# VH-VL binders against Protein PARTING DANCERS homolog (PTD), part 1

Every score and structure here is a prediction.

Target 1, 248 residues: Protein PARTING DANCERS homolog (PTD), of Oryza sativa subsp. japonica (Rice) (q6l5b5)
Amino acid sequence: MERSTHSTGWTCLPPPPPEPAAPGRGVCAMSTSWRDKQQPSLINFIAAFLAANSYRLNFLSISPDFIFNNGELSVAFIFETNWDCQNEGAVFSRVNMLKRQLKHLYVVVAVPTKEQNESFNRSYHKYGMKLGFPTFVPVTDPEMGFEKIVKIAHALGVCKQQDIISRLKNEREQAVQCTDSFLRVLTSIPGIDNHDANALAQAIGSIEAIAKASKKFILENTDLSTDKAETIVRFFRDPQYYLSPKIN
Unless a header shows other numbers, all headers, positions and changes below count from the first letter of the chain; antibody chains are not in Kabat numbers.
F, E and O stand for the ipSAE by ESMFold2-Fast, ESMFold2 and OpenDDE, each averaged over both directions (binder to target, target to binder). V2 = 0.75 x the mean of E and O + 0.25 x the DockQ between their complexes.
[cut] stands for letters that were removed.
Atom coordinates printed by the task and the answers are left out, and those that the model quotes come from them; centres of patches stay.

## First folded at step 3 (VH-VL)

Design a2
Fold by ESMFold2, look of step 9:
Structure a2 (fold): chain C 248 residues (1-248), chain A 117 residues (1-117), chain B 107 residues (1-107)
Amino acid sequence: as target 1 above (248 residues)
Amino acid sequence: QVQLVQSGAEVKKPGASVKVSCETSGYTFTRYGISWVRQAPGHGLEWMGWISAYNGDTNYAQKLQGRVTMTTDTSTSTAYMELRSLRSDDTAVYYCARLKGYSFDYWGQGTLVTVSS
Amino acid sequence: DIQMTQSPSSVSASVGDRVTITCRASQGISDWLAWFQHKPGKAPKLLIYAASSLQSGVPSRFSGSGSGTDFTLTISSLQPEDFATYYCQQADSFPYTFGQGTRLEIK
């Protein structure tokens, strides 16, 4: 398992007022459960691709397959690399559950054969079109699928940076309405309970804002202990949360 | 076998521009970023900037902002660094380096750029 | 910008000696620290990445340790080819920064 890429870390240049800082891609969290189901060659490709695009890779216990923290916002992905029509119900059930928990979610499905693509289209028509959200992205192979994932995450970060003030207000309003999905993402951080997640929601408002918050800012604006504030800051920057062996 | 091969030494007058090339081989060019680092005589290493070979995104050192341009050509797997409005304190050996995860794991041989009046 | 401070600026040592070089970051960088060896007329060579991981092809007499702000490079038994300038480098955030270098000289 790859430890992580070190190309840019989590920290971006300071944003100009009122807009966020220029380039810096952020951090990609990959689910350890998802990773452990994949061939090592795909994981190696993903790690190399993230490094080439200035994303750090963290391996964490999270509910979606990927979360990108690209400066001011967070976006999540479900990445189904092995479509099978016998599993369609389980796939769409998982999508329906996670879309209620996550504000920014995309579903990428690898359908390398014509038969799989047609099977997915029928299943999407039957189940997926009624969902309305999230967006489904069929791709021909897993490597191209992950390239699309990174492109989506980057495009959202670039656009959202130009609207950061309006987005922070909207995210705080949405966090109040979507407390369950917010809490499930934050409580995936080791040592962070529901009380801690609610305190972060009230003081800071969004996962993206929490990801960029300093330890000092967290301590000044929440009732979290020093140890918990340190854990939150390190979640986005420290390979020790990757749960991975040496890379060589 | 990963290799980064840079263009040859240059001698320039103040006010001129220089463009250094870094031809890569032995890996998929678009999957790794390229950084540029220079060392003036008697000085340490100085990071100049970085470019993504995937999408062309860049980040430049503040002191060089406005004078440096980094580009890539995926058809030739080559990165370029252009430094404009040269000054005598730009005399240095210029290196390109591949960024893999934690570190700059492969470096070009270096290109000496001499700026003298 | 994250400032990297190396100590000592130079060290004189004999073949077979144990040498320790330290590097301090102006703010926490977790383990986003690399060590390089640089000889005149050559490109820098990566020795250690992620603070403690030995790069492929680097002799095991080189080791690194540390996390946060304080880091150490150790050469356990100095060889003739190890006389060079050594740099630490943080890769936590742009702009990436190097220490000022430590010259390792024959005593």
Scores: ipSAE 0.000, ipTM 0.399, lowest interface PAE 16.6, mean pLDDT 77
Fold by OpenDDE, look of step 4:
Structure a2 (fold): chain C 248 residues (1-248), chain A 117 residues (1-117), chain B 107 residues (1-107)
Amino acid sequence: as target 1 above (248 residues)
Amino acid sequence: QVQLVQSGAEVKKPGASVKVSCETSGYTFTRYGISWVRQAPGHGLEWMGWISAYNGDTNYAQKLQGRVTMTTDTSTSTAYMELRSLRSDDTAVYYCARLKGYSFDYWGQGTLVTVSS
Amino acid sequence: DIQMTQSPSSVSASVGDRVTITCRASQGISDWLAWFQHKPGKAPKLLIYAASSLQSGVPSRFSGSGSGTDFTLTISSLQPEDFATYYCQQADSFPYTFGQGTRLEIK
């Protein structure tokens, strides 16, 4: 009785073909001049973050700090990784130059300290930036800033693919509304808290609209007090107020 | 009634400095800013800059950076504009205006500054 | 810098006439536009702010319209005191800039 040892040949199933590399979300062009001014740790973080989010990183000689290409849409970013309270004018000059050349421009600024944040807020108004054009995004640290950059770029890319150009205008308005920057701008106003800021966003919409809103309109459409409404109006319409030191 | 009254006409040589005053009345001085605008003969209006009477913050036209200084005296409710290194092309009528928000709602009568050799 | 272009450079009109002055911005400025009246030897006077808001004390015969790049100042019925030079001014961004002016003369 010859026990035919059926050698169960474990046919090593060939490893499943590598899942087709998820179509790359796009290309991120980083300015070589910007790169060279940054800490290596930040560059490494950015590279890793892009890779993790299916972006290809290219180093190019470009005027903005970043350009994200998601198909037919290009979004440019100025990324100030450390706000210089003594050189704020240079940033805004650059913004003014680039906003004329680029249809989609965002400005991300790291303001980790109270002093930097106050400087930024004052400077933003001092140099006559139109609210929301371009959109400014203050952040506490560069890593957070870059994450927001990628989020913005991705959101805009997806919107274009969906032929929702109309929504982008709305989303720009909404993105300005939804951006931490919107809340930060409003909450930088003395006496205005997150609730107030959200109420304003919901009732009025864009910062630009809020800036132009009458005291009466604010009072009729929000639960803000008379004092708060007046403060808001003064903040946006009175240089004497918005240029004043903010008392926390 | 809001009033802005400027100092009298000045004649200066090239390279000199001129300081124009703007005395204000009829409102709380520190609640508003002061803007300066000039008009050269045969030309339009040119914005020079503004100053906050509240905190002294200034914003100058880039063209005038380094040559212009705006100041305020809260005790006298007076604004000052100093222009240095005068040139012939600085010949103009200089106006102060109250800055309410982003608008110039009241203006001074103007100060003629003539720069001639 | 934002360039402001007024049209016409000069206009002759009679008392009672409707007068229209236009101002074009080199880029979109939303409604950040003001109109001024300026008479020789006098202080400029603010007429309109925010493109269409009438300044307090200004006669209702003055009106402003427009948004974006194209703006209009209208005097519905010209009065003798309205003969002056008119300027548009953008307040969208620094530096603030004025149009070249429109001289309104008596016909």
Scores: ipSAE 0.006, ipTM 0.508, lowest interface PAE 9.7, mean pLDDT 84

Design a7
Fold by OpenDDE, look of step 7:
Structure a7 (fold): chain C 248 residues (1-248), chain A 121 residues (1-121), chain B 107 residues (1-107)
Amino acid sequence: as target 1 above (248 residues)
Amino acid sequence: QVQLVQSGAEVKKPGASVKVSCETSGYTFTDYGISWVRQAPGHGLEWMGWISAYNGNTNYAQKLQGRVTMTTDTSTSTAYMELRSLRSDDTAVYYCARGDYTFLSDAFDIWGQGTLVTVSS
Amino acid sequence: DIQMTQSPSSVSASVGDRVTITCRASQGISRWLAWFQHKPGKAPKLLIYAASSLQSGVPSRFSGSGSGTDFTLTISSLQPEDFATYYCQQANRFPYTFGQGTRLEIK
């Protein structure tokens, strides 16, 4: 009596098709731990801002403060809303940890006072942060910081999506759209207009590359003024540039 | 093997300057900062300052502001510390130390052998 | 500036003894504390970094603990080669500062 072991082939039902991504720009995951440390007014601002920009907000237990997912691209953010001059090392410890785990990481730091800005600059250089790995973005206030976060996330996400689409469809049309996204990011830099941003995008091609570009390189490859070139370099390399606190 | 090798002992008169070198090997020079620490006879360790080998940024102890200058030469992977207007109380063993940029610390993990600087009339 | 205060200034102990050295910061420094061993005629040696992380090559009898303002270095079983001066150092912010040192002597 040959016991025909009917191997009931567990037909692994294919995972249900991913629910069509809501027509939103993407998803923003906010760290619950980060949220709990912030003023309610800031959280409300963030929620409203995300909603206005077609992002879905989720609260998760994540290591970074924010993760933006725009399709296939995930961008992580550390967001220091109140720079502590007495605990500089803690921030950089966290940065060092996360930069090893995350391919796309940005650090936004609110340094509204001269003292905080000096502290940040000192610390930034002390801990030997390589330019662009991760990119640090000093800001004067948390609201501005978050706006920049969204701009960066959006620009990168759109660019990545367009790059994928371009490869699949038409490279030329998609390249133009990517450039527009970069322009939005670059024009957020004080003193940089659309022309300047376009020149930079064309000459250098990526935000990361721009961040690493020398003043000389910028001047040789664009029509930017010396002042603007210096501004770009300082913006990415000199934390003091971002925070000329107009301390009224 | 990671090594920091300092220049030899110096004897100076008050008011003179001294420049101590710290040649590094066994690692990427620009990946770390260099701190200088001294120890006067009968005293503890005193941090003098720090320099980034990556971008040349410096931070000096307030006590030494105006008298100390730290520099690096990337071509030779060497750090330098110059101390001017020397005083008798500057007599000490001077150390260079590599600043560790690891995950949870900024510690001095590798040290030079030390350079004795004697200031005497 | 952040002041670091070590205790005791000196300690006499025998081989095999458990030794504890404390370090207090005048303000919170998180875990940015290092411990060094310093012997006469030698360069200081890093023992512990980040308050509790053992440096590579350092014997496991050394351990560090603490966070914020209070830190401890422990030698579980003192060996002959452990007689030296020990320093804590904060690396939270410039200027870096050392404790005054603890001299560990043979009883």
Scores: ipSAE 0.000, ipTM 0.489, lowest interface PAE 12.0, mean pLDDT 84
Fold by ESMFold2, look of step 7:
Structure a7 (fold): chain C 248 residues (1-248), chain A 121 residues (1-121), chain B 107 residues (1-107)
Amino acid sequence: as target 1 above (248 residues)
Amino acid sequence: QVQLVQSGAEVKKPGASVKVSCETSGYTFTDYGISWVRQAPGHGLEWMGWISAYNGNTNYAQKLQGRVTMTTDTSTSTAYMELRSLRSDDTAVYYCARGDYTFLSDAFDIWGQGTLVTVSS
Amino acid sequence: DIQMTQSPSSVSASVGDRVTITCRASQGISRWLAWFQHKPGKAPKLLIYAASSLQSGVPSRFSGSGSGTDFTLTISSLQPEDFATYYCQQANRFPYTFGQGTRLEIK
């Protein structure tokens, strides 16, 4: 029976019993300027989530979006809740300025649409992937993003920083490789462009599922032409297609 | 307004223990860490260790590991440092100092007045 | 442990002089260096944190510079209240460590 320990991370322990002014796992400072730009429902979620995980929330005028104090380590976060595809460099410019002033910095980016995810992946590969600092963490929505922020802050309080950085980089690299591999396979099919590949990914989801899909199913669920749908079906099912390519 | 007030001077014999208190006021105790720093006569400043007032986590200087214990009492907003198995070279002024968690500086912005501990046979 | 080496050990100077004190770390500490002023019978006072950031209430005649392993504290126009011992301290990783100190005396 254990009420307060931090040896296994936040998901392994219940919150402490409700107590007036009881301290918990740490203190979270949120930037007032960041807060004022967000939907109130997100701020309400964040406040409730921090309380449920025994973090005390302060609103302060600070340069990053969040600072967590969790014992021996203070950790700062930039939290971009809506990636701006039209100004991709803004996040990296802000990161470049802040990393000169902050000892520990992580960047969490919500990319809820496929277009935002592709925009971020391109920009990250160009500007961010080659640097080990700061670590970038893409997420599908802002609530998941904040859950990840708290998990990172807690893990750094009980684990060595280098271990968590290595894990986050591996997760990011695998996500990027999976996306690239999927698109490279699909666009290798004659007559299939990036638009077609994305339509297939959204409608059907996997290479195996696409390989099994009927021409009728592809036509009903994508904007591909009859010729393109037939080419896809033939590409995956006709062994002689690879040996006798035609140029259209 | 913000202040750290330490307990009074102490005289101890070799082999004894000493426990120095650091009572804080004028700020939220759990928002900051407390470091302990000492200065022996004729010597410079020596960092002894640190404690989080929020969760009680500690980090001690390697030289003192096993002889020092740092604790807090949130109900009184007070930090404590206990040094055991005292030697004559532990004679020093002992300071508590507040670390600035919220701005990631780790700098010691507010200090206690110091507590002289004399160890003599 | 990261060793912090200050120079000079002492400085004799007059009011109005420009004084520089250097501090070298045995390993890279990025910008995580603080400077303190210490007078006998008083607690140390923070002057500079994060290598170059001036602490609130500290006169602008104090400045800090450097990164990595080499750091400098400068007093641009020495005042009578500045005669003290000065310490650098790394805050990059535990255990935090201080330099040996530089005593600034009147001429």
Scores: ipSAE 0.007, ipTM 0.476, lowest interface PAE 10.6, mean pLDDT 79

## First folded at step 12 (VH-VL)

Design m1
Fold by ESMFold2, look of step 12:
Structure m1 (fold): chain C 248 residues (1-248), chain A 119 residues (1-119), chain B 107 residues (1-107)
Amino acid sequence: as target 1 above (248 residues)
Amino acid sequence: QVQLVQSGAEVKKPGASVKVSCETSGYTFTDYGISWVRQAPGHGLEWMGWISAYNGNTNYAQKLQGRVTMTTDTSTSTAYMELRSLRSDDTAVYYCARGDFLSDAFDIWGQGTLVTVSS
Amino acid sequence: DIQMTQSPSSVSASVGDRVTITCRASQGISRWLAWFQHKPGKAPKLLIYAASSLQSGVPSRFSGSGSGTDFTLTISSLQPEDFATYYCQQANSFPYTFGQGTRLEIK
């Protein structure tokens, strides 16, 4: 298999704009080892997207997949573009190693199929919840995943606000993709239907928060029955729950 | 409290134009887009077009292209829809609706403006 | 233009019933599908956005599901205030388009 992405991608990119005085203008470092594993179309998309958001793109030998820096702040990312449960241990081991080295670390995981989404959610419950930090962000599409990476960098003050329409669209689209992934996880819990999952998502907002929520908190903030609330708490906290049949 | 208040009912003759206003309050006008949706008697909802209150960009339904103009006035937080060369089948209730830029989910609607086109 | 086809055209149901309305897009629209409730003399009301996200203030008996081309609105236990016309709308690409509507009537 040949990789010709550098030739086609780099010659088509718009020039970066002049550096403005405003905050958020900065540099994105992309790992060369990560880049070399990706489809050329994704790398071309990333380069074009960074140029549109006034980031300079550098290819460097770095331990995370991306580092954004504006001279004052930095944030690092792990970006798993193709989830495979056979490699879950390697992924979470790398996250554990890097979280000790990096003050600001986020993990974005593309789970484009139902099967990958279910697989990641099982692995996240097994490993990621125990880590507690960093934040994991499942997405259904690698391109939208990178847009969310830039949005996070902007929210932390390392990205200039260049396009409020594009930013607001990306925020809602990423929330929708994350919500869909979380709703799929929640509806896989025995006895939890789409209405129940939606109530949990709206009242509590994230899998992390739901996993930490008490039975009382769930009952007070949702219309779920006592039995359903107990099932949810057990799903996230009881190690023996993983011996139960896979649901839906 | 978020509100969209539209101008009053209009009666027009074929060939005339109409301009409906949509005055917004209770939120930052430039953070949302405004869509216009109409419903003719006995028919369903029809999307007419959208305007970004942030930068004035528009997108119109193709069948209305050339007859519709959507504008905003940021100083009054008001959106406008003008429909020209009116026909009898333009008789409808016209709604403005606020939508976020990501989903264009029309979460707040105006009360509607009846426009009657009759000879 | 993306055509949105709703089924059924009308439903006659009783309070407490489960009601399911479907919406099919003529091409893929990802999750960019909204559901609206429309009562006579009132503006439409957003129920569900982005296929499955419940709008603030909407009762949890409403739910949405689907992606791509096939979408479903479910009302788990019908209440008297739910008798209305329901519309789906795609917001994937301009021009945005609505389904033809489903009238939910008291049986």
Scores: ipSAE 0.000, ipTM 0.398, lowest interface PAE 15.7, mean pLDDT 77
Fold by OpenDDE, look of step 14:
Structure m1 (fold): chain C 248 residues (1-248), chain A 119 residues (1-119), chain B 107 residues (1-107)
Amino acid sequence: as target 1 above (248 residues)
Amino acid sequence: QVQLVQSGAEVKKPGASVKVSCETSGYTFTDYGISWVRQAPGHGLEWMGWISAYNGNTNYAQKLQGRVTMTTDTSTSTAYMELRSLRSDDTAVYYCARGDFLSDAFDIWGQGTLVTVSS
Amino acid sequence: DIQMTQSPSSVSASVGDRVTITCRASQGISRWLAWFQHKPGKAPKLLIYAASSLQSGVPSRFSGSGSGTDFTLTISSLQPEDFATYYCQQANSFPYTFGQGTRLEIK
């Protein structure tokens, strides 16, 4: 009695295809010169972190250490991974040079020790840096520094997009409000309905223009009746029209 | 000492607008952002939006988009939050808070402004 | 949007007790989490930033831990002044979001 051990081959269903990578947040350009001065472990960390955050990494010959491009916004970064207490001037010289060339510049500085932090603070004052121009970001370690870089880049990119969206929305709302107001004014004229108001809006465009429009012009450019056209003209031009009792 | 001082309580009707001010002192205004957070009665904290005092960039909560405008005046180191088309559910204590641009840890808060929306 | 879920919603404890509050993010937020204490009639107070960094002036009995999605606020020995509502907040990305809060009450 040969016990046929039916090895139920658990067909490991292939992991579902990775969800389509969220539309790339942007591109990170890393300076080749900066890269070459760093520990490979940090570069690997950065690469992994960018990938995890949907950034594409490119290596370029650029003056800043990083440039993040989120659509229309480019943000540059100087990244000092280890503050050199003996070479403070070099960093600030570089900052001074780049801040003149770049609209959006941030300086991230790793100051893991108290001594480095104190040195940085002294130097900051010594070299007459204006607070916030550019923004300096002291950090305790390079990994934290890069996380902050990505955060800043992302925040700025998102903010810009939202600002545009908000502005567009506001403009639309204002446009709608204007349209509504326009319609209200016109439809307040006896005998003028929404259709008439819209026809006037399309043909003439503004209340001010309508107020100045001749009867002939209205009739030539709209489907309004002669009576309606006359009523409109009277409404805007005849002071007596306002004084006439609203004959219900 | 770093301080954020907000404008006083407001009572508004539905459909009206309110503008709350947040005057800052004791630090470089442009080095930080300002977040606005509100708390409705019986509810938790709700983030409304953020503005950079450095570059004027803003980010608003989607729920409030189109109704909220945040601004800054660097000359007076003051942040403003305007909320339009007020509703009864906008009744809340509104806070401004200083946020680190990088961490956006709200380390300093205003005292809060009560906005009551009632018919 | 990143959702922040706190647990528990309320906790009753006695002075001297160890209290732990957890916060879970719907997605990874690295270390960008803050903890706030909020008392009635007062502005919220920052306790912890960057998941584990103690804000200046905050007692050492407060500590934060965690990264990625799971975070914890710990009060090692509860003091009378610690009874309040606590909130976590993610600062990883806009929109910033708060947890629903944890009310810490006297047992």
Scores: ipSAE 0.016, ipTM 0.584, lowest interface PAE 5.6, mean pLDDT 85

